VH-VL binders against q8ixk2r445to577. Designs and how they scored, part 289

Target 1, 133 residues: q8ixk2r445to577
Amino acid sequence: FFGMLQNKGLTDYCFDYNPPDENQIVGHQVILYLCHGMGQNQFFEYTSQKEIRYNTHQPEGCIAVEAGMDTLIMHLCEETAPENQKFILQEDGSLFHEQSKKCVQAARKESSDSFVPLLRDCTNSDHQKWFFK
Short names: E, the ipSAE of ESMFold2; O, the ipSAE of OpenDDE; V2, 0.75 times the mean of E and O plus 0.25 times the DockQ between their complexes.

## First folded at step 14 (VH-VL)

Design v4 (framework fv_recaticimab)
Fold by ESMFold2-Fast, scan of step 14:
Structure v4 (fold): chain C 133 residues (1-133), chain A 119 residues (1-119), chain B 112 residues (1-112)
Amino acid sequence: as target 1 above (133 residues)
Amino acid sequence: QVQLVQSGAEVKKPGASVKVSCKASGYTFTDYYMHWVRQAPGQGLEWMGYIKPNSGYTKYHQNFQDRVTMTRDTSISTAYMELSRLRSDDTAVYYCARGKHYGSGFDYWGQGTTVTVSS
Amino acid sequence: DIVMSQSPSSLSASVGDRVTITCKSSQSLLYSSNNKNYLAWYQQKPGKSPKLLIYWASTRESGVPDRFSGSGSGTDFTLTISSLQPEDFATYYCQQYWSYPTFGQGTKLEIK
């Protein structure tokens, strides 16, 4: 699967990654932003290795969640995907992070009108349902 | 055997366009990036950009982004690099080179295509 | 761009000599998560394509003689040829692949 990774509950919002320095894509948080249909910073690939790859850089970026954290951070992809980079896109649209056993949810950033994807206990909420557009 | 075979030498006038091909064999074409690197006479290596063959996504170096177009045809495992509005300082050998999605250096290179731009 | 600087620009040596080529990057190429340096070394003979010698700063590509070795971490890297052979006279390039590729300016290894 390739494309814009859109939220079913926040219907106009997509995964977005736009690092401030093109030579340093590691370490910043993945955000949600209005879907623009232009690809680029919103273009992701879901792979058979259960990775969510950021294809606009090589080496490719791979979304990860560090132990004990709930934020999705950009890491570099590796030849063999480490456990913290593995997500199962389930039949119901849930994006399940295997290592933590939690689901990716669209959430409002504290004291802000901005939105971010965060790990939360799995529910049947539309804010935890994702699809490629 | 992994091979990257490029098209033959070209001689062009300033202002013209050139399109170089790179035919891949011996591996799954869509599993690897295809990069383009050039080398002017007596000079070093200069990266121009890449294409990701499975999606068609391209990234060009800022020095080339207004003049270069990279494409591919997955049915014949061939990548293309077209450079327009040629200048004399575009005279160089143009190489295609294979890259892994996680990076590891370029393990296979085409033989090179010499492009000469003169009046 | 990440800037790669090589030294020396040229070097004269005799068969059997130990030769050392240095490469410096304008920023660290070390990824702390996997402890790998995103740096490669290439050999280029006149009229030929570059050939990958070393990747991950110190891993030798298959088929490359063991007299070639890479070392270093972060911003400072070295390519060493322990006992120079006639076929080793060539131009050598370092390349970072931390981000969009950039190459050193090259080191031409000539017969003394």
Scores: ipSAE 0.673, ipTM 0.874, lowest interface PAE 1.1, mean pLDDT 92

Design v40 (framework fv_recaticimab)
Fold by ESMFold2-Fast, scan of step 14:
Structure v40 (fold): chain C 133 residues (1-133), chain A 119 residues (1-119), chain B 112 residues (1-112)
Amino acid sequence: as target 1 above (133 residues)
Amino acid sequence: QVQLVQSGAEVKKPGASVKVSCKASGYTFTDYYMHWVRQAPGQGLEWMGYIKPNSGHTKYHQNFQDRVTMTRDTSISTAYMELSRLRSDDTAVYYCARSKHYGSGFDYWGQGTTVTVSS
Amino acid sequence: DIVMSQSPSSLSASVGDRVTITCKSSQSLLYSSNNKNYLAWYQQKPGKSPKLLIYWASTRESGVPDRFSGSGSGTDFTLTISSLQPEDFATYYCQQYWSYPTFGQGTKLEIK
């Protein structure tokens, strides 16, 4: 799968990554933003290695979750994907982070009107269902 | 065995465009990025940009953004680099070279295409 | 752009000599998550394309002779040729791949 990664429950919102410095793509949080498809900041690749790659940069970025955290941040892709960069996109649209045993959910950022993907206990909520557009 | 084979030498007038090809063989074309690097006579290596063959996504160095176009044809495993509005200081050897998605050294390079810009 | 600086710009040596070429980056090329330096070394002979010698700062590319070795971390890197052979007279370049690629200006290794 290659395209915009959209949320079923939070309609019109897609995974978005726009680093403040394109020479340093590591360490910033992945956000959710209105799906527009105009730039390349919303185009991701889901690979057979269970990575969600940000193809706009080289080296490519790979979404990761650090131990004990619930935010999705950008890491550099590696030759062999580490466990914190692996997400299982299930048939029902759930995006399961196996290392943490949690699912990616569209959520409002604390005390803000901004939205972000966060790890949460897995439910059958549409806010945990994702698809490539 | 992996090979990158480039098109032959070109002589162009200032203001013209040149399109260089790079045909890949011996590997899955869409699994690697294709970069373009040039070298002016007696000078070092200058990165121009890349294309990701499986998606067609491109990134150009700011020095070339307004004049370069990189494309590919996956049916014949060939990448192209077109440079427009040529100047005499575009005289150089142009190379294609591949890299892995996670970043790596350029393990294979084309033989180079000499482009001479002269009136 | 990340700036890559090599020294010396040229050097003369004899067959059998141990030679070192240094490369300095304007920012760290060390990725703390995997402890790898995003740095490569190339050899280029007149009229030929560059040839990859070393990647990840110290990993020798397949088929490259053992006399070539890379070392260093962060911003300071070295390419060493332990016992120079006639075929080693060439220009050597370092290159970062932490971000969009940039090369050092090159070091020309000439016969003394």
Scores: ipSAE 0.714, ipTM 0.896, lowest interface PAE 1.2, mean pLDDT 92

Design v41 (framework fv_recaticimab)
Fold by ESMFold2-Fast, scan of step 14:
Structure v41 (fold): chain C 133 residues (1-133), chain A 119 residues (1-119), chain B 112 residues (1-112)
Amino acid sequence: as target 1 above (133 residues)
Amino acid sequence: QVQLVQSGAEVKKPGASVKVSCKASGYTFTDYYMHWVRQAPGQGLEWMGYIKPNSGWTKYHQNFQDRVTMTRDTSISTAYMELSRLRSDDTAVYYCARSKHYGSGFDYWGQGTTVTVSS
Amino acid sequence: DIVMSQSPSSLSASVGDRVTITCKSSQSLLYSSNNKNYLAWYQQKPGKSPKLLIYWASTRESGVPDRFSGSGSGTDFTLTISSLQPEDFATYYCQQYWSYPTFGQGTKLEIK
């Protein structure tokens, strides 16, 4: 699957990656932003290695979560996907991060009106359900 | 055996367009990025952009983005690079080269296409 | 753009000589998560396409003679030819693939 990765609960919001410098795509946080329908910085691919790739950059970016953290950050994809880059996209739309045993949830950023994807204990909330559009 | 075979030499007038082809064989065309790199006479290598054959996504270097168009035809495993509004300083050898999605250098290159722009 | 600078621009050497070419990047090419440097070296003979010699800064491409070696990390890299052969007189380029590709200006290796 590939396309814009949209939230079922926050219906108008998509995964979005807009690094400040295209020569430094690693280390910045993935955010949620209003879906614009044009691909670009909202275009992601889910692969057979369980990666969520930002495939508009080369080398491709792969979303990861560092041990002990709950934010999704951009890493570089590798020939063999490391465990912190593996997400199981379930049939119900949940996005399960294997290494941490947590699910990706659309959440409000603390003390702000912006939204970000964060790891949280798995629930059946629509804020934890994702689909490609 | 992996091969990238490019179209033949071109001679163009300033203001014209040129379209170079690169036919891939010996591997799955959609599994590798295709880049275009040029080299002016006596000069070094200059990256122009790439296309991801699977999706058709392109990225062009800012020096070329208003004049270059990269496309591909997956049915014949061929990538194309069209450069418009040619100037004399576009005279160069144009190469196609493949890379892995995770980056590991360009392991195979086309033989090059000489494009001469003269009045 | 990530800027790649090679030194020297040209050098003259004799068959059997040990040759060293250096390459500097304007930013680190070392990815701490996998401990790899996103740097390649190419050889180009007149009228021919570039040929990949080394990738990941120090891994020799299949079929490349063992007299070619790469070393370095971060921003400073070296290509060494331990004992020059007649077929090694060519232009050598370093290239980063940490982001969109950029090449050094090249080092022309000439017969003394």
Scores: ipSAE 0.700, ipTM 0.890, lowest interface PAE 1.2, mean pLDDT 92

Design v42 (framework fv_recaticimab; at its last look DockQ between E and O 0.90; V2 from the best seeds 0.79)
Fold by OpenDDE, look of step 15:
Structure v42 (fold): chain C 133 residues (1-133), chain A 119 residues (1-119), chain B 112 residues (1-112)
Amino acid sequence: as target 1 above (133 residues)
Amino acid sequence: QVQLVQSGAEVKKPGASVKVSCKASGYTFTEYYMHWVRQAPGQGLEWMGYIKPNSGYTKYHQNFQDRVTMTRDTSISTAYMELSRLRSDDTAVYYCARSKHYGSGFDYWGQGTTVTVSS
Amino acid sequence: DIVMSQSPSSLSASVGDRVTITCKSSQSLLYSSNNKNYLAWYQQKPGKSPKLLIYWASTRESGVPDRFSGSGSGTDFTLTISSLQPEDFATYYCQQYWSYPTFGQGTKLEIK
């Protein structure tokens, strides 16, 4: 699965990553932005290692959840996917983070008009449903 | 065994274009990035760009962005690098080299293709 | 671009000598999450393609003799040949692959 990773509930919003420095792509938060399909910002891949790769950079980035956090942060992919980078994209569209046992939810950023994917308790909300387009 | 076999030497006039091929074998072509690196006579290695064969996504070094085109034919596991508007300082050996998605350097290289640009 | 600077640009040595080549990067190549350095060393002989010797700064590629070793972390890296052999006279390059690849200018190792 690859392409734009779009949220069902938050219509027309996709995973978006645009690091300010191409020579330092790790450590920044993945956000949600209107799906536009332009450039490298919204192209992701769900792999057999259960990674969500930002694969428009070399080396490729992989979304991770750091300890104690509920945000999605870009890390580098590794030969063997670390536990904090493993997600299950389920048939119902839910995106489950194995280590935290939580689901990725489209949410409004605090005190902002921006949106971000956050780890939340798993529900049947469309805001926790994702699909590649 | 893994092999990258490149096309033969080229002699071009300034302003012309050259297209070098790199045929991969011994591994799954689409699972590795293909890079192009050139080396002018007596000089060091210069990265030109890469292509991700499964998607065709390319990234070019800024120095070549307006003149280089990298493509691939997955059906024959072959990568191509075309450099246009050739100049004398484009005279170099051009290499293809593979890398894994997570890095680990360039573990296999083509034998190189000599491109000579002269009037 | 991340700039890679090697030293020396050239050196002469004899068979059996211990040889050290240094490479410095303009920014850290250390990934804190896995504690790996995204640095490789290559050997290139005249008229031949570069050959990968070391990756992750200190891991020898398969088939590379034990006399080759890589060390360092962050921005400072070293390639060491513990006892130089006749076949080791070549040009050596460091490379970062933390981002879009860049190479050092090379170190030509010549026979004294």
Scores: ipSAE 0.881, ipTM 0.943, lowest interface PAE 0.6, mean pLDDT 96
Fold by ESMFold2-Fast, scan of step 14:
Structure v42 (fold): chain C 133 residues (1-133), chain A 119 residues (1-119), chain B 112 residues (1-112)
Amino acid sequence: as target 1 above (133 residues)
Amino acid sequence: QVQLVQSGAEVKKPGASVKVSCKASGYTFTEYYMHWVRQAPGQGLEWMGYIKPNSGYTKYHQNFQDRVTMTRDTSISTAYMELSRLRSDDTAVYYCARSKHYGSGFDYWGQGTTVTVSS
Amino acid sequence: DIVMSQSPSSLSASVGDRVTITCKSSQSLLYSSNNKNYLAWYQQKPGKSPKLLIYWASTRESGVPDRFSGSGSGTDFTLTISSLQPEDFATYYCQQYWSYPTFGQGTKLEIK
């Protein structure tokens, strides 16, 4: 699957990555932004190795969650995908981070009008349902 | 065996366009990025851009964005690089080279295509 | 762009000598997650395409003689040829692949 990764509950919002420095794409948080499909900042590839790739950079970026954290951040893809970069997109639309056993949820960034994807305990919330558009 | 074979030498007048081909064999064409790198006589290596053959996505260095177009034909495992509005300082050897999506260095290069721009 | 600087620009050495070429990047090429440096070294002989010698700063490409070795981390890297052979006459380039590729200006090695 390749496309915009949109949230079912937080309608009109998609995964978005726009690093401030193209020479340093590692370590910045993936955000949610209004789906527009313009440019490449909202286009991600879901691979058979359970990666969510940001492929407008060389080397490609791969979304990861570091141990003990709940934020999705950009890492570099590796020859063999490390466990912290593996997400299972389930039939019900849940995006399950296998290593932590948590689900990706659309959430408001505290004290802000901005939104971000975060790891949370898995529920049936529409805010945890994702699909490629 | 892995091989990248480029088209033959070209002589062009200023203002013309040139299209160089790079035919891949010995591996799955869509699993590697194809980069283009040029080298002016007596000078170093200059990266121009890449194409991701699987999707057709391209990224060009800003110095070439206005004049370069990279394409591919997956049915014949061939990548193309077209440079328009040629100037005398575009005289160079143009190389194709492959890399992995995760970054790995360029393990295979084409033999190079000499492009001479003169009136 | 990440700037790559090589030194020396040229050097002459005798067969059997140990030769050292250095490469410096304007920012770190070390990825802490995998402890790898995104740096390669190439050899280019006159009239030929570049040939990959070393990748990940210190891993030798298959078929490359063991007299070639790479070392360094972060911003400072070295290519060493432990005992020069006549066929080593060439220009050597370092290249970063932490981001969009950039090359050093090259080091021309002349063997006496």
Scores: ipSAE 0.742, ipTM 0.898, lowest interface PAE 0.9, mean pLDDT 92
Fold by ESMFold2, look of step 15:
Structure v42 (fold): chain C 133 residues (1-133), chain A 119 residues (1-119), chain B 112 residues (1-112)
Amino acid sequence: as target 1 above (133 residues)
Amino acid sequence: QVQLVQSGAEVKKPGASVKVSCKASGYTFTEYYMHWVRQAPGQGLEWMGYIKPNSGYTKYHQNFQDRVTMTRDTSISTAYMELSRLRSDDTAVYYCARSKHYGSGFDYWGQGTTVTVSS
Amino acid sequence: DIVMSQSPSSLSASVGDRVTITCKSSQSLLYSSNNKNYLAWYQQKPGKSPKLLIYWASTRESGVPDRFSGSGSGTDFTLTISSLQPEDFATYYCQQYWSYPTFGQGTKLEIK
């Protein structure tokens, strides 16, 4: 799969990544932003290695969750996907982070109008359902 | 065995365009990025851009973005680089070279295509 | 662009000498998460395309003789040829792949 990764519950919001420096794409948080077509900041690929790749950079970025954290952070992809970069996009739309055993949920950033994807205990909430369209 | 075979030498006049091909064999063409790098006589290596063959996505260095077009035909495992509005300082050897999506050195290079731009 | 600076621009050496070529980047090439430096070294002989020697700063490409070694981390990197052979006459380039590739200006190695 590739395209915009959209949330079912938070309608019209997509994964978005806009690093401030094209020579330093790692270490910033992935956000949710209004979907605006095939935007270059919103183009992601889900791979057979269970990666969510940011393809508009070389080397490609891969979304990760660092141990003990709940935020989705951009890392560089590696030859073999590290465990913290493995996500299972399930048939019901849930996005399961294999290492932490938690699901990705659309959430409001604390005390702001901004939205971000975060790891939470898995539920059947539409805010934990994702699809490429 | 992995091979990148480029089209033959070209002689062009200023203002013309050139299209160089790079035929890949011995590996899965769509799994590797293809880069284009040029080298003017007596000069170093200059990166021009890349294409991701699976999607066709391209990124060009700012110095070339208004004159270069990189394409591919996955059915024949071939990448192309077209440079328009040629000028004399575009005289160079043009190389294709591959890399992996996670970043790598360029482990295989084409043999190079000499493009000469002269009146 | 990440600027790559090589030194020296050229040097002459005899067969059997130890040769050191340095490369400095304008920003760190070390990725702390995997502890790798996104730096490669190439050899280019006259009339030939470049050949990959070293990647990840210190990992030798398959088929490259043991006399070639890479070292360094962050912004400062070194290519060493421990015992120079006649076939090592070439120009050597460092290249970063932390972002969109850039190359050092090259080091011309002449064998006396």
Scores: ipSAE 0.622, ipTM 0.878, lowest interface PAE 1.6, mean pLDDT 92
ESMFold2 (binder alone), look of step 15: mean pLDDT 93; pTM 0.944

Design v43 (framework fv_recaticimab; at its last look DockQ between E and O 0.90; V2 from the best seeds 0.78)
Fold by ESMFold2, look of step 15:
Structure v43 (fold): chain C 133 residues (1-133), chain A 119 residues (1-119), chain B 112 residues (1-112)
Amino acid sequence: as target 1 above (133 residues)
Amino acid sequence: QVQLVQSGAEVKKPGASVKVSCKASGYTFTDYYMHWVRQAPGQGLEWMGYIKPNSGYTKYHQNFQDRVTMTRDTSISTAYMELSRLRSDDTAVYYCARSRHYGSGFDYWGQGTTVTVSS
Amino acid sequence: DIVMSQSPSSLSASVGDRVTITCKSSQSLLYSSNNKNYLAWYQQKPGKSPKLLIYWASTRESGVPDRFSGSGSGTDFTLTISSLQPEDFATYYCQQYWSYPTFGQGTKLEIK
């Protein structure tokens, strides 16, 4: 799959990645932003290696969750996907992170209007359902 | 056997355009990025840009952005580079070369296409 | 752009000599998460396309003789030919692939 990765419950919000320096794309957090399809920030590829790739950079970025963390951070892709970069997009739309055994959920950041994807215990919530647009 | 075979030499006048092809064989064309690199006589290597063949997404170096177009035809495993508004300092050998999505050295290169721009 | 500076621009050496070529990057090419340096070395003979010699700064490409070695990390890298052979007459380039590729200006190696 390729496109904008949209949340079902948080209507019209998509994965968004906006690194401050195009020559240093690693180590920043993935956010959620209103889906717009403009520029380079909202296009991702889901691969047979179970990666979510940031597809507008070479080398490509791959979304990861570092051990003990719940935030989605950009790493560089590798020849074989590291375990912390593996996500399963289930038929029901849930996005399961294999290493942590948790699901990606749209969440509000600290009583603000901003939103981020975070790992949470898996539920049937529409805030844990994702699809490519 | 991986092979990148480029189109033949071109002689052009200033102001014209040139389109160079690069036909890939021996591997899955859409698994690799295709880069274009040029080399003026007696000079070093200059990266021009790349295309991701699966999606057609391109990125060009700023020095070429207003004059270069990179395309591909996945049905015949061929990448193309077109450079417009040619000037004499565009005289060079133009190479295609491939890389992996995760970043790699360019393990295979085309044989090069000589483009000569003269009045 | 990430600037790659090679030294020397040219050199002459005899068969059997140890030859060292240096490449310096304007920013670190080391990715600490995988401990790899995103740097390659190429050999180019007259009238031919470049040939990949070394990737990840120190890994030899298949079929490259053991006399070629790469070393360094971060911003400073070295290509070494431990015992120069007649077929090693060529121009050598370093190249970063940390971001959009850039090349050093090249080092022309002439055999005395």
Scores: ipSAE 0.617, ipTM 0.874, lowest interface PAE 1.6, mean pLDDT 92
Fold by ESMFold2-Fast, scan of step 14:
Structure v43 (fold): chain C 133 residues (1-133), chain A 119 residues (1-119), chain B 112 residues (1-112)
Amino acid sequence: as target 1 above (133 residues)
Amino acid sequence: QVQLVQSGAEVKKPGASVKVSCKASGYTFTDYYMHWVRQAPGQGLEWMGYIKPNSGYTKYHQNFQDRVTMTRDTSISTAYMELSRLRSDDTAVYYCARSRHYGSGFDYWGQGTTVTVSS
Amino acid sequence: DIVMSQSPSSLSASVGDRVTITCKSSQSLLYSSNNKNYLAWYQQKPGKSPKLLIYWASTRESGVPDRFSGSGSGTDFTLTISSLQPEDFATYYCQQYWSYPTFGQGTKLEIK
């Protein structure tokens, strides 16, 4: 699957990555933004290696969660996916981060009107359900 | 064995367009990015852009984005690069070259297509 | 763009010589998560396509003679030919692949 990665509970919002410098894509937080279907910052690919790839850069970016953190940040993809870059997209739409054993949830950034994907204990909330558009 | 085979030499007048092809064989065409790199006579290598054959996504260097179009046909494992509004300083050898999604050196290159732009 | 600078622009050498070519990047090419440098070296002979010699700054491509070696990290890199052979007279380019590709200006290796 590839395309816009949209939240079922926060229905107008998609994964979005817009680094300040296109020559330095590593280390910034992945955000949620209104799905627009245009441009490059919302185009992602889910792979058989359990990666969520940011397809619009070379080398491709791969979403990761650093040890002890709950934020999704952009890393570079590697020939063999490291454990912190592996997410299981389940049939119910849950996005399970294998290394931490937590689920990706759409959440409000405190205290602002911005939204971000964060790792949380897995629940059956629609805010933890994702699909490609 | 991996091969990238490009179309033959072209001679064009200023203002014309040129379309170069690059036919891939010996590997899964959609598993690698295809880049275009040019080299003017006696000069170095200049990256122009890439296409991701699987999706058709393209990224062009700023110097070319208003004049270049990259496409591909997955049924015949062929990538294309079209450069419009040619100038005399577009005279160069144009290469296609492949890379991996995780970043890599260009391990295979086409033989090059000479494009001459003159009045 | 990430700027790549090579030196020297040209050099003359004899068969059997040890030759060193340097390459500098305007920003670090070292990725701390995997300790890899996103840098490649190419050889180009007149009328031919570039040939990949070295990737990840120091890994030799299959079939490349062991007299070719790459070293360096971050912003400063070197390509060394330990004992120059007749077929090594060519132009050499470094290239970063940390982001959209950029090349050094090239170093032309000529017969003395």
Scores: ipSAE 0.745, ipTM 0.901, lowest interface PAE 1.0, mean pLDDT 92
Fold by OpenDDE, look of step 15:
Structure v43 (fold): chain C 133 residues (1-133), chain A 119 residues (1-119), chain B 112 residues (1-112)
Amino acid sequence: as target 1 above (133 residues)
Amino acid sequence: QVQLVQSGAEVKKPGASVKVSCKASGYTFTDYYMHWVRQAPGQGLEWMGYIKPNSGYTKYHQNFQDRVTMTRDTSISTAYMELSRLRSDDTAVYYCARSRHYGSGFDYWGQGTTVTVSS
Amino acid sequence: DIVMSQSPSSLSASVGDRVTITCKSSQSLLYSSNNKNYLAWYQQKPGKSPKLLIYWASTRESGVPDRFSGSGSGTDFTLTISSLQPEDFATYYCQQYWSYPTFGQGTKLEIK
């Protein structure tokens, strides 16, 4: 699966990553932004290794969850996907993070009008449903 | 075994275009990035850009962005690099080289294609 | 672009000598999550394509003799040939692949 990773509940919002420095793509938070399909910011791939790759950069970035955090941070992909980079995109659209046992939910960023994907307890909320478009 | 076989030497006039091919074999063509690197006579290596054969996504170095086009034909595991508006300082050996999505360097290279630009 | 600076640009040595080539990057090539350095070394002989020697700063590519070793971390890296052999006279390049690839200017190793 590849393309824009769009949320079902938060209509017309997609995973978005735009690092300020293309020579330093790791360490920044993945956000949600209106789906526009322009440029490299919203193109992701779900791989057989259960990675969500930001594959418009070389080496490719992979979304990871750092210990104790609930945010999605860009890391580099590795030959063998580390545990904190493994996600299961379920048939029902839920995006499950294996290590934390939590689901990715579209949420409003605190004290802002922006949105971010956050790890939350798994529910049946459409805000936890994702699909590639 | 893994092989990258490039097209033969080219001689071009200034202002012309050149298209170099790189045929891959011995591995799954779409699983690796294909890079293009050139080397002017007596000079170092200069990265030009890459193509991701699976999607056709390309990234060009800014120095070539307006003149280079990288393409691929997955049916024959072949990558192409076209450089337009050639000038004398484009005279170089052009290499294709593969890499993995996670890096680890360029482990296989083509034999190189000499492009000479002369009036 | 990440700038790679090699030293020396050229050097002469004899068979059996210990040779050291250094490479400096304009920014760190160390990935904190896996503790790997995104640095490679290549050997190029006249009229031939570059050959990968070392990747991840210190891992030898398959088939590369043990006399070749890579070390360093962050921004400072070294390629060492413990005992120079006749076939080792060539030009060597460092390369970063932390981001879009860039090469050092090269080090020409000549026979004394």
Scores: ipSAE 0.854, ipTM 0.935, lowest interface PAE 0.6, mean pLDDT 96
ESMFold2 (binder alone), look of step 15: mean pLDDT 93; pTM 0.944

